# Ledger of designs, part 15: VH-VL binders against UPF0735 ACT domain-containing protein LBUL_1260

Target 1, 144 residues: UPF0735 ACT domain-containing protein LBUL_1260, of Lactobacillus delbrueckii subsp. bulgaricus (q049t6)
Amino acid sequence: MADYFYVHKKILPDYLEKVLEAREMLDSREAATVTEATERVGISRNTYYRYKDYVFRAKDPARGQQAVLSLLLADLPGALSAVLTCVTDHRASVLTISQAIPLASHASVLMSLDLAGLKGDINTLLADLKSLPFVKNLQLAGLE
Short names: E, the ipSAE of ESMFold2; O, the ipSAE of OpenDDE; V2, 0.75 times the mean of E and O plus 0.25 times the DockQ between their complexes.

## First folded at step 3 (VH-VL)

Design r3 (from ro2b with heavy chain F102L; framework fv_rolinsatamab)
Fold by ESMFold2-Fast, scan of step 3:
Structure r3 (fold): chain C 144 residues (1-144), chain A 121 residues (1-121), chain B 107 residues (1-107)
Amino acid sequence: as target 1 above (144 residues)
Amino acid sequence: EVQLVQSGAEVKKPGSSVKVSCKASGGTFSSYAMHWVRQAPGQGLEWIGEIIPIFGTANYNQKFKDRATLTVDKSTSTAYMELSSLRSEDTAVYYCARGGYLYGTYYFDYWGQGTLVTVSS
Amino acid sequence: DIQMTQSPSSVSASVGDRVTITCKASQGISSWVAWYQQKPGKSPKLLIYAASSLQSGVPSRFSDSGSGTDFTLTISSLQPEDFATYFCQQYYSYPLTFGGGTKVEIK
């Protein structure tokens, strides 16, 4: 939603992460009651109820997330196929590919990925793509 | 196997319009661009434009942009080229051809059989 | 527009001959040239793309070389079915443009 910020937890009060931990204990049945969960993480029941509907973890990429990547792709034989192979090896799917404006030796490419099947971390996929010798300026343009 | 089947030959008067169809089968229609190329009798090949079904966008050769209109019907996997204000110089075989839409992929791996358009008064 | 100048306009050859067709771009096009074969009354057929990539089903006697502005199609040992007109095409920049064609005809 528009009402939410993506903020690093280091600048947030510590009890917000504890609210998430208490909720996760309840969801996993590691704690049977709100009282038990909140006592284990060291917050009050009132703190839990106040914030429980307003704090969420980033979505797991394997749960149908999408990514939009921007990159420059060298004009070498097999360059695009190697990018596609890297994506499918990580069990992501290509939804769209578009080429914006060609540069002298590289093409500007926008690629949207379906991460529903992604195995492992999105950061590992990005690192592997960046390591390909014909890929330059790879940027994560969007993530949802 | 991919096949592109075009509509039949047309005879048109100067100043009229022609609409040629190209029906694709056997492949993933939405994953490729459809291009249009013409060839006057005994002459070379001239690119008219492309349409990219997945984006609904068309790019034209500037020589044809005021007269050519490229469209697609995704439900029937059919591409169309309409050329207006016909002149005798437009007499040619018109081909549809399949290509990519990424840099380095605008070559044509499959071609329709061609449609002869004759413009005479 | 990028102009593609193809030479020769025609060549007379015999079966078994080595045939070379050249194509010159008016500006640098990297390796983004394709080659097509067209027989009378038929549609063009893709032979080679991205310099060295043979289209599926195309015999290995067809090869491409060159980069930048100068490109060559070579048929190493001409066969009877190779008598046709050949076209180069740049796909580096819009509008896509073709060479004027080279007719390979029987001696």
Scores: ipSAE 0.000, ipTM 0.485, lowest interface PAE 17.1, mean pLDDT 81

Design r30 (from ro2b with heavy chain Y106T; framework fv_rolinsatamab)
Fold by ESMFold2-Fast, scan of step 3:
Structure r30 (fold): chain C 144 residues (1-144), chain A 121 residues (1-121), chain B 107 residues (1-107)
Amino acid sequence: as target 1 above (144 residues)
Amino acid sequence: EVQLVQSGAEVKKPGSSVKVSCKASGGTFSSYAMHWVRQAPGQGLEWIGEIIPIFGTANYNQKFKDRATLTVDKSTSTAYMELSSLRSEDTAVYYCARGGYFYGTTYFDYWGQGTLVTVSS
Amino acid sequence: DIQMTQSPSSVSASVGDRVTITCKASQGISSWVAWYQQKPGKSPKLLIYAASSLQSGVPSRFSDSGSGTDFTLTISSLQPEDFATYFCQQYYSYPLTFGGGTKVEIK
């Protein structure tokens, strides 16, 4: 969706990395407010708000932040869409997806996830996916 | 210690059928798909199809759909491949192989020893 | 069907050599490729699968790289037991398909 490009941090203004640091402080609750976080890293609140939705760390698969899920999915309109929405609501990214020919009422699905942005526990993500009424036999096939 | 043990070599006439067995031990038989792959002498590997024991359902490569039948006997942890209307071109070693994932498109983590089927007049 | 084109068909090499085998998919398959080793008279043996995962018991000299359509298997320092035929396999979609194989033979 977005118009992003990959750039080495050496040619970027140093305040962009500080925006990431302030966001990380807020997410970990090391800082309670935006004002506190921005003061600690040495940027203005205006700089934080201007860039916070446009700067992200490059995700590195080598850091062991990948999962492979295997599941049976009902062959119904919206079923795959609901699974993808559940994954992205937890801030995990879908790297790949493959779907077999449906057998009776269900299709076998393999899905690779990037967990670098994951909010919360992977077990919570798995529990939420298993609770969807059209998902069966969800298994964690690989981690890392 | 998963083991897949196949039935012995067969010599068949053109037009006949052959049924090869594959007995699994050491693993959870019903939780994995069983696949069949063949290899003509000195040639590459060709996927025939898969059976999912828990559902009793099979998926086939279109090339074999009209002649191959995959079945399973859960009580003996044995998978079967039957190939009908045999031709000389069907002469090959036939392997059973376990899918590495429980379901869907997969790689093969354990293989049977192979069964040589020779079709000659 | 997804065609897997493997090259070279054969390579002559000496112990200690670096051997590279290439596999090209006719369409994007992400990282859904596995590599197998087959010795004469034996069944294939899984080497590498899903996201460059080395199968248990496989030596670290075996590695793979690539994504999308171009994939490579590398043997960093060929050993006597590595003389065999190697196959790639895609498991992105049905039907499952294999490369034509690369025979690694002694020089």
Scores: ipSAE 0.000, ipTM 0.501, lowest interface PAE 16.0, mean pLDDT 81

Design r32 (from ro2b with heavy chain Y101F F102T Y103I; framework fv_rolinsatamab; at its last look DockQ between E and O 0.02; V2 from the best seeds 0.00; counts 0 for: pae E 14.6 > 2, placed apart)
Fold by OpenDDE, look of step 4:
Structure r32 (fold): chain C 144 residues (1-144), chain A 121 residues (1-121), chain B 107 residues (1-107)
Amino acid sequence: as target 1 above (144 residues)
Amino acid sequence: EVQLVQSGAEVKKPGSSVKVSCKASGGTFSSYAMHWVRQAPGQGLEWIGEIIPIFGTANYNQKFKDRATLTVDKSTSTAYMELSSLRSEDTAVYYCARGGFTIGTYYFDYWGQGTLVTVSS
Amino acid sequence: DIQMTQSPSSVSASVGDRVTITCKASQGISSWVAWYQQKPGKSPKLLIYAASSLQSGVPSRFSDSGSGTDFTLTISSLQPEDFATYFCQQYYSYPLTFGGGTKVEIK
């Protein structure tokens, strides 16, 4: 059974939309930190962290999307390859990728994706990526 | 090695506009943001704004929002800063600088050589 | 806007000296501070970021400390090539802002 359903915003607490706004501010780099974003929209940091992964805008099928992901990977053979495979399985295209020098058995990766052909939604992709054992952290750094 | 090469010095009249270019090489242009920072003679550094090439979106210091326009040409890995309605106080060295995308990475690891813009009547 | 007050504006020192530069933020900014070195006629160079992370190629004599509002850049033993102007920068909040700079001059 699907984990999502549609509801009208008027029946929801206003802080949910504010969480979304805060995330959008961060994604667009209008705000530099979570603290800045949450202060500007008028919610607590705790509220933001509680709901940030569960609130989404409705998709516009006519609009192409791009995303930037920040990943922290365990420094294991095939880790990055597995991430790329997962992205490809979701029919997203890798536009750019940068990997920092591994530190403390972890590697930081910044990846930009073309989501024009994405199978499903970005949340599903993120969930699958997070499920990979060598993915220690994943953040959506930008969404357009 | 990552390099940012800026256009040459400019001399402008008050009220005119200037457009400075910054060409990136040795790295992935679309994996970073491009910032612009200026420094008046003998003064400190002032952040003008940033642009995210992959998205084409820009974020400005409110002080410059009405006069500064940041653009990029991804095909040539070149960023541009246009500043209009120039004043004498706009006389400064203008720098492009590379920054990161993620929280905690909004510092500048590579800088252009700077472009002197002189505004005088 | 977050103000970064840097002190001193200038300091005279000799080779081998310990040099300390301070930067005070107008509000709490956690550890989101970077430090730059700038030599005359040159662009700034990144030294330290993300709370004591040295940029590649930066000598270990450079270090930083602090959190919240008070930050310090330390040069443990000043070398001839270290005479320059140093800047702090916060990236906790937009707009990004810099300190006024500290010129390290030869005594």
Scores: ipSAE 0.425, ipTM 0.777, lowest interface PAE 1.1, mean pLDDT 91
Fold by ESMFold2, look of step 4:
Structure r32 (fold): chain C 144 residues (1-144), chain A 121 residues (1-121), chain B 107 residues (1-107)
Amino acid sequence: as target 1 above (144 residues)
Amino acid sequence: EVQLVQSGAEVKKPGSSVKVSCKASGGTFSSYAMHWVRQAPGQGLEWIGEIIPIFGTANYNQKFKDRATLTVDKSTSTAYMELSSLRSEDTAVYYCARGGFTIGTYYFDYWGQGTLVTVSS
Amino acid sequence: DIQMTQSPSSVSASVGDRVTITCKASQGISSWVAWYQQKPGKSPKLLIYAASSLQSGVPSRFSDSGSGTDFTLTISSLQPEDFATYFCQQYYSYPLTFGGGTKVEIK
C-alpha cells in the first residue's frame, strides 16, 4: 500500500517540518492562504506543494481514522455508561450509536468511534472493553 | 458550525430557582454531552454537571447534586439547567458547553454566550 | 476531587516575552489536561487538548508540556492579543475541575 517509512526527524531536512507547520496553519485556519502559511514558516510555495501530501507527523496517525464496533450489552443500569467511560478514558469519541431494544436481557449496539485523539492503540481499547463482564460478542466491524 | 445560544440574564431572590436554557444549532444534538459550567464574578470556572441527550442521563458535581437538575428537549435541541434554593454565592455567569466530538469529550470548544444569574435580596 | 493549582495568579509581561503558566494536580492525572483563554466579558476559548493538540485557529506559539501532576502552558512570543486570563482543566476523573486562573497583563 503506502510506501512510507518512520524515521527520526534529526536525519531529515528541516524544511519538511516547516511543510507540516504550514499545513497545520492552513488546517487550523491560522493562515488563510498557502502564500501566507509558507511565508510565515519560511519555505517556498514550491517546497510546500512538492511535499504536502507525502510527509506526516507520527502523532497524527489517528487523524481521520475511525472504527466501527459491534457488541451485546447486558440490560443493566449503567452498562452503556461504563462502555462510554472506557472509550473516553482511551480518548476516543463516539460518532454514532445504534442500540436495539433489549431482547433476552441483552441489547445489540453498533458504535462508530473517532480515533483522532486515541491514547495508545485500538487493541488496548478493545481488550479493556472485552474485560467488562456485561459486554459480549465485541467485534471490530470496520477500521478506516 | 455548532452554535449554542442561551437564555437571557436573570435576577432572583434567595430561596427561589432559576432555569437556564441552551439551544444548539448547526450539528447533531442527541449524541453530544452538554456540560454546564459557572463563573462567579472575578472567579474561576466550576463544573456543574453533564447530560447526554440520547440517553437522558445526567452526571453531577456532588456539590450541586441536591439543587441542580439537568434536562433536555431533543425535539428543540435545547438543554436546561435548573438550580434551586438559590443563595447569594450562586451569583455567576452560567455557561453551557460541549466538545467537537461526541459523548466522550470532556474539553469544550463550543460555549454558549453565558447567562448572568444574580441572586440578591 | 482533584485540585488544580495554577501559578502565578498574574504575570506582567511585554510583547515578545516568553510566558509560562503552571498547573499542579493534587494527584497523578496522566496527560489529561486542557487549557483555555478567556478575555473580559467573553466565554472561554479552548487552546490545547489531548495532551498537546492545538485547537483549530490557535497560533503555534501556544504549547504545553507535562505529565503526571505538573503541567505548563507556554506562549513562546507574547503578542498583543494574548493578554487574557488562562485556565487549566483536568479531565482525568469526575468532577471536572479547573485551575484558579492566571491573568497575563501588559507590563
Scores: ipSAE 0.000, ipTM 0.495, lowest interface PAE 14.6, mean pLDDT 80
Fold by ESMFold2-Fast, scan of step 3:
Structure r32 (fold): chain C 144 residues (1-144), chain A 121 residues (1-121), chain B 107 residues (1-107)
Amino acid sequence: as target 1 above (144 residues)
Amino acid sequence: EVQLVQSGAEVKKPGSSVKVSCKASGGTFSSYAMHWVRQAPGQGLEWIGEIIPIFGTANYNQKFKDRATLTVDKSTSTAYMELSSLRSEDTAVYYCARGGFTIGTYYFDYWGQGTLVTVSS
Amino acid sequence: DIQMTQSPSSVSASVGDRVTITCKASQGISSWVAWYQQKPGKSPKLLIYAASSLQSGVPSRFSDSGSGTDFTLTISSLQPEDFATYFCQQYYSYPLTFGGGTKVEIK
């Protein structure tokens, strides 16, 4: 979202929210055509086409975001401790850890993170985690 | 040397709850997971759950999920297991045991001495 | 849940005997099995982890073989202090589960 700003809808023209409503009608199949959707919300087809690719509903920032990370960790003393330190150094909070094992030589770790306090961006956290020599197959399994 | 020291034996009535403590010494408390395992008289070992002190999060055996609560007090290096709605079949020796954070370390290298919980009317 | 089946439930043996205890998982657990020894009135003691790694301080007469679903604990030459109950444990998946135990008793 580097090209997007979070702004209160009160300072925006009302037709932008109607563009979102028309797109939601089309996505849910409540309206079969752009003409039907735009007529229902009271905007022109031209307005819809002009703005449809530039307006999106933002997630509530007060609730923060959650990430789920999946990784294979070498079974070495201090390995998970170093991963946890990296996470907390970026001011993310660990919510849960789950265990599942796909490979014998490595522990499979699934972590849920609260990103509300995150320092910097998630890409920097992921890059730092991937740089740890005992971390393999780090994947962002979910982001909300 | 790592030691896990548990609270003393308890006798409880059906329907009550019990809270067992496990104090860790001689090692880094927050670097390990604390597990709870029980053994009914003459029976095998049954895993209740684990708590990960660094996160304050717990994973439970589904059998105990609605009755067991695992907590930690990091300041005293003490883990607690509370089991509610006690039945006679909950009569067992309850152990705390230290495990690691990864699948390769979920074996138990140190065990508490056990706490006998007797449930009788 | 992964079921761990131990056999036999008991074995009678003499000092110097070779004793084998088997443990079968209901599904593949790779090498994620541990073995414990428990003497009457005492806590279990870790013997072996990761199917083949001997815990520090445990005598070399204890060994494990196997992978996947079938595991065997072997005591190559039984000593007087080895009369105890032995348990296997899988730590591949939650919930963690144990075998039913094998009591090694004097003949």
Scores: ipSAE 0.000, ipTM 0.492, lowest interface PAE 15.6, mean pLDDT 81
ESMFold2 (binder alone), look of step 4: mean pLDDT 89; pTM 0.925

Design r8 (from ro2b with heavy chain G99D G100S; framework fv_rolinsatamab; at its last look DockQ between E and O 0.02; V2 from the best seeds 0.00; counts 0 for: pae E 17.6 > 2, grease 22 > 18.9, SAP .59 > .496, off the site)
Fold by ESMFold2, look of step 4:
Structure r8 (fold): chain C 144 residues (1-144), chain A 121 residues (1-121), chain B 107 residues (1-107)
Amino acid sequence: as target 1 above (144 residues)
Amino acid sequence: EVQLVQSGAEVKKPGSSVKVSCKASGGTFSSYAMHWVRQAPGQGLEWIGEIIPIFGTANYNQKFKDRATLTVDKSTSTAYMELSSLRSEDTAVYYCARDSYFYGTYYFDYWGQGTLVTVSS
Amino acid sequence: DIQMTQSPSSVSASVGDRVTITCKASQGISSWVAWYQQKPGKSPKLLIYAASSLQSGVPSRFSDSGSGTDFTLTISSLQPEDFATYFCQQYYSYPLTFGGGTKVEIK
């Protein structure tokens, strides 16, 4: 808190994002060495070591990683409730829901989700949502 | 600002039940998951389960699924944990703990003061 | 269930010492670990959470590191108020599980 702020990366020098990218490559083992990671992202080893302990990606739930989902939901009792239960079982939070009037026994639904604290990754959530019998045409319309 | 105040200590006989309350104040109750965690004397912490008040949905550690019941009363901002068929190994301090953020982060920034439940013959 | 094996179970240290506490998960859990401090007779207090963020009011002498299965909590210069028991907690999957605790005592 006292030593750190949340700052939009747009106003930071570009090499700070590259420091984060290099660290992520090392953590995921996409790169085996600092030399390999820093060369891939286009920064020096000195730049990496100078900043690696001072710059972090924000995973503050208040700022949230957000997803927008588009789906067709069967016009049946409990269909929306089942979707919401699946979302909360994955520890995601529903921010908004827009549901159109049903057409041909289905309604278009657009949902915004806050994914901070998500159990696992977004693909696991999407797979479980796709498995629900009431859900069709699930698409991830946006992720940030 | 956020406060979780639990009910007082209880002494119970084996085979009975206990219901511990956790009253929340100073913050939003309905959208934060409330977790229950216990600590036997001289032991570590053990997660019992969680409940999300706005949905009323509870999820349990499988170890407790047949004996624990988590409920909420949104009108009083109070969560409850009931544990039935008590045994001596259920002797512990029982904590309520709030999930740190609205959407579930699964780590806990506010804890109740704890409720000692003693199960003795 | 994911077991969190915490070591040592206790450590004797003096004010000013650097203390390192280790927590090992029984499977990979990425970086989904939180750390708590508990003083005798008190509730646990959150120290560190997501992305190595310090909880409000927690001194900067507390830090953590690790990914995958091996995690450490470091107190860079032990203060009198830091004598307590420390727990790690994984929040990668249900059920949420905690390490067995490390008691930090005066030498």
Scores: ipSAE 0.000, ipTM 0.488, lowest interface PAE 17.6, mean pLDDT 81
Fold by OpenDDE, look of step 4:
Structure r8 (fold): chain C 144 residues (1-144), chain A 121 residues (1-121), chain B 107 residues (1-107)
Amino acid sequence: as target 1 above (144 residues)
Amino acid sequence: EVQLVQSGAEVKKPGSSVKVSCKASGGTFSSYAMHWVRQAPGQGLEWIGEIIPIFGTANYNQKFKDRATLTVDKSTSTAYMELSSLRSEDTAVYYCARDSYFYGTYYFDYWGQGTLVTVSS
Amino acid sequence: DIQMTQSPSSVSASVGDRVTITCKASQGISSWVAWYQQKPGKSPKLLIYAASSLQSGVPSRFSDSGSGTDFTLTISSLQPEDFATYFCQQYYSYPLTFGGGTKVEIK
């Protein structure tokens, strides 16, 4: 049984997010002490210490730093180049590329991307990639 | 309405242990921390510790850390405080008290009726 | 630990009097203070918490003020049922601590 589940923060007391904010201030060294951090966000020290290990930011898949894409490309000249161009146009960086031997006029490509500088969100990138004529299939295999 | 009902008065010898119970009703037991506070005769209030059922953790006043044990039975909505190595100065009324609103505030809106623990030779 | 020094330890007053009780924290605790009323043989009763928030059912003659280190509970016009002992409590940091109490007695 999972220990965590997702809820909208509007149904939670606001001090939970404040605990998170205080922790982030400490982690970034924006605040030097727990006292400073908790005073700034407006919670007691007790509240911080009680919840600091139990509250987390939800990961936003649209803003992931790394993505793994599985592509099926037509085995045509320029197909991979077009994909790479699209990725770079979105200010993503290619970390790794693995291309299988073409079979039946198609090539399977596994590509890992650095999305740290991504323009827009991952969904926009995926949509643009899917719109390429050489891209016959595209799957998001992982997000980090 | 939330009710906290504690066990009856205890008379103990020095060096022995006492275990006081606090049964909660009228609310969600696991949603609030249960605190224990004592009051010596004619004296002020002293915080012993708290137990947070949802986390299964307890926090103690350092003064009592080595002698106090807080536990809960979720199935019966009952909190327990055990104090060992009793001394005459442990003679007091012991209260269970629930904290407020999703554990976020550490004042006590509901109290047990208190349990007198008398330690005498 | 944060010490809450409460004063006076006792006060004699008459019905209709204004009564002021003070608590001084040994360090800054913002506004994380609660006040309780306790009658003989009874459990403490929460009166005020946080930023002057009255507990449900508490008369408006009760009020608190202060931030940082100095806090006050005020009964604007003492009523017969107000004769009791009052305690302050900080919940800024563990361990939670209480003032020594102020007994409001009949003059």
Scores: ipSAE 0.497, ipTM 0.773, lowest interface PAE 1.0, mean pLDDT 91
Fold by ESMFold2-Fast, scan of step 3:
Structure r8 (fold): chain C 144 residues (1-144), chain A 121 residues (1-121), chain B 107 residues (1-107)
Amino acid sequence: as target 1 above (144 residues)
Amino acid sequence: EVQLVQSGAEVKKPGSSVKVSCKASGGTFSSYAMHWVRQAPGQGLEWIGEIIPIFGTANYNQKFKDRATLTVDKSTSTAYMELSSLRSEDTAVYYCARDSYFYGTYYFDYWGQGTLVTVSS
Amino acid sequence: DIQMTQSPSSVSASVGDRVTITCKASQGISSWVAWYQQKPGKSPKLLIYAASSLQSGVPSRFSDSGSGTDFTLTISSLQPEDFATYFCQQYYSYPLTFGGGTKVEIK
């Protein structure tokens, strides 16, 4: 579905971000009522109800989305296994994997990950993957 | 729910071939590598090889590469292991087993029920 | 090939006992070991993989430890359903290899 645009908040009215803040206070139980939440962020209840179903934070890399990684992997037994184990240890799931014929002792690998279950930050996962000795040129090729 | 169902027991003569099937249901067949593992009576487990449908390739344990052939029929979600030039020491239960995350995790979350192949004259 | 040597070959235990099974690789395999449980006439069932990741649905009384060449599977408080044969498997290098198995029997 394409009814939403990514727009920098600088060009938006400031109350839209406050709508998100009020909703987050209610979700976390930091505020018990809409009245309390909206008063704390400085918007009216009418503003909250008008926009609450139309404004969302851009999905961060760890929130139920997909990532596409590209890397060069050493053509050694267990190399791909170690990469996939690192992914599953972080509670991410591999959706697809594509491996080209090895060139110069390394194979190009493209992986799609489901981040819905991700434990921690995607940046921590990427750092751990980059630390593996047989992984080269790891890049985040796509993020949805 | 993923389930692997194997073909029935076989009795074969030395020098013949056997072909065991493994039909997958409940999951994404083509995205997961399928492995074959055997267990001789009272013995441990021995890896034969893997087939990776998404790449169209198979990798074998060197011990079996001259005799084993792994294939798939994607239309029926069925994997096959054919073992030729059978010897009495090939008597074993043969299992198919699914890789846990597509290709390359090399540990197995789902197993078939096993197929007993007996080689005797 | 990497040889996986499992010990003991059998152990007799009572319900409530702590059971320890060891597995030794002939060369370093980092943490790339998996553990399986097999009951008579049944297929192996995955218990644990990679450093202590429990397979979904496996009770928390199962745990593993070790890195490099020496690995251990521990059952902290043995239950009746745990009487079975246990196998370790390395997935560091082709060909994949398994330990010889440890049979856990009623004492």
Scores: ipSAE 0.000, ipTM 0.494, lowest interface PAE 16.1, mean pLDDT 81
ESMFold2 (binder alone), look of step 4: mean pLDDT 89; pTM 0.925

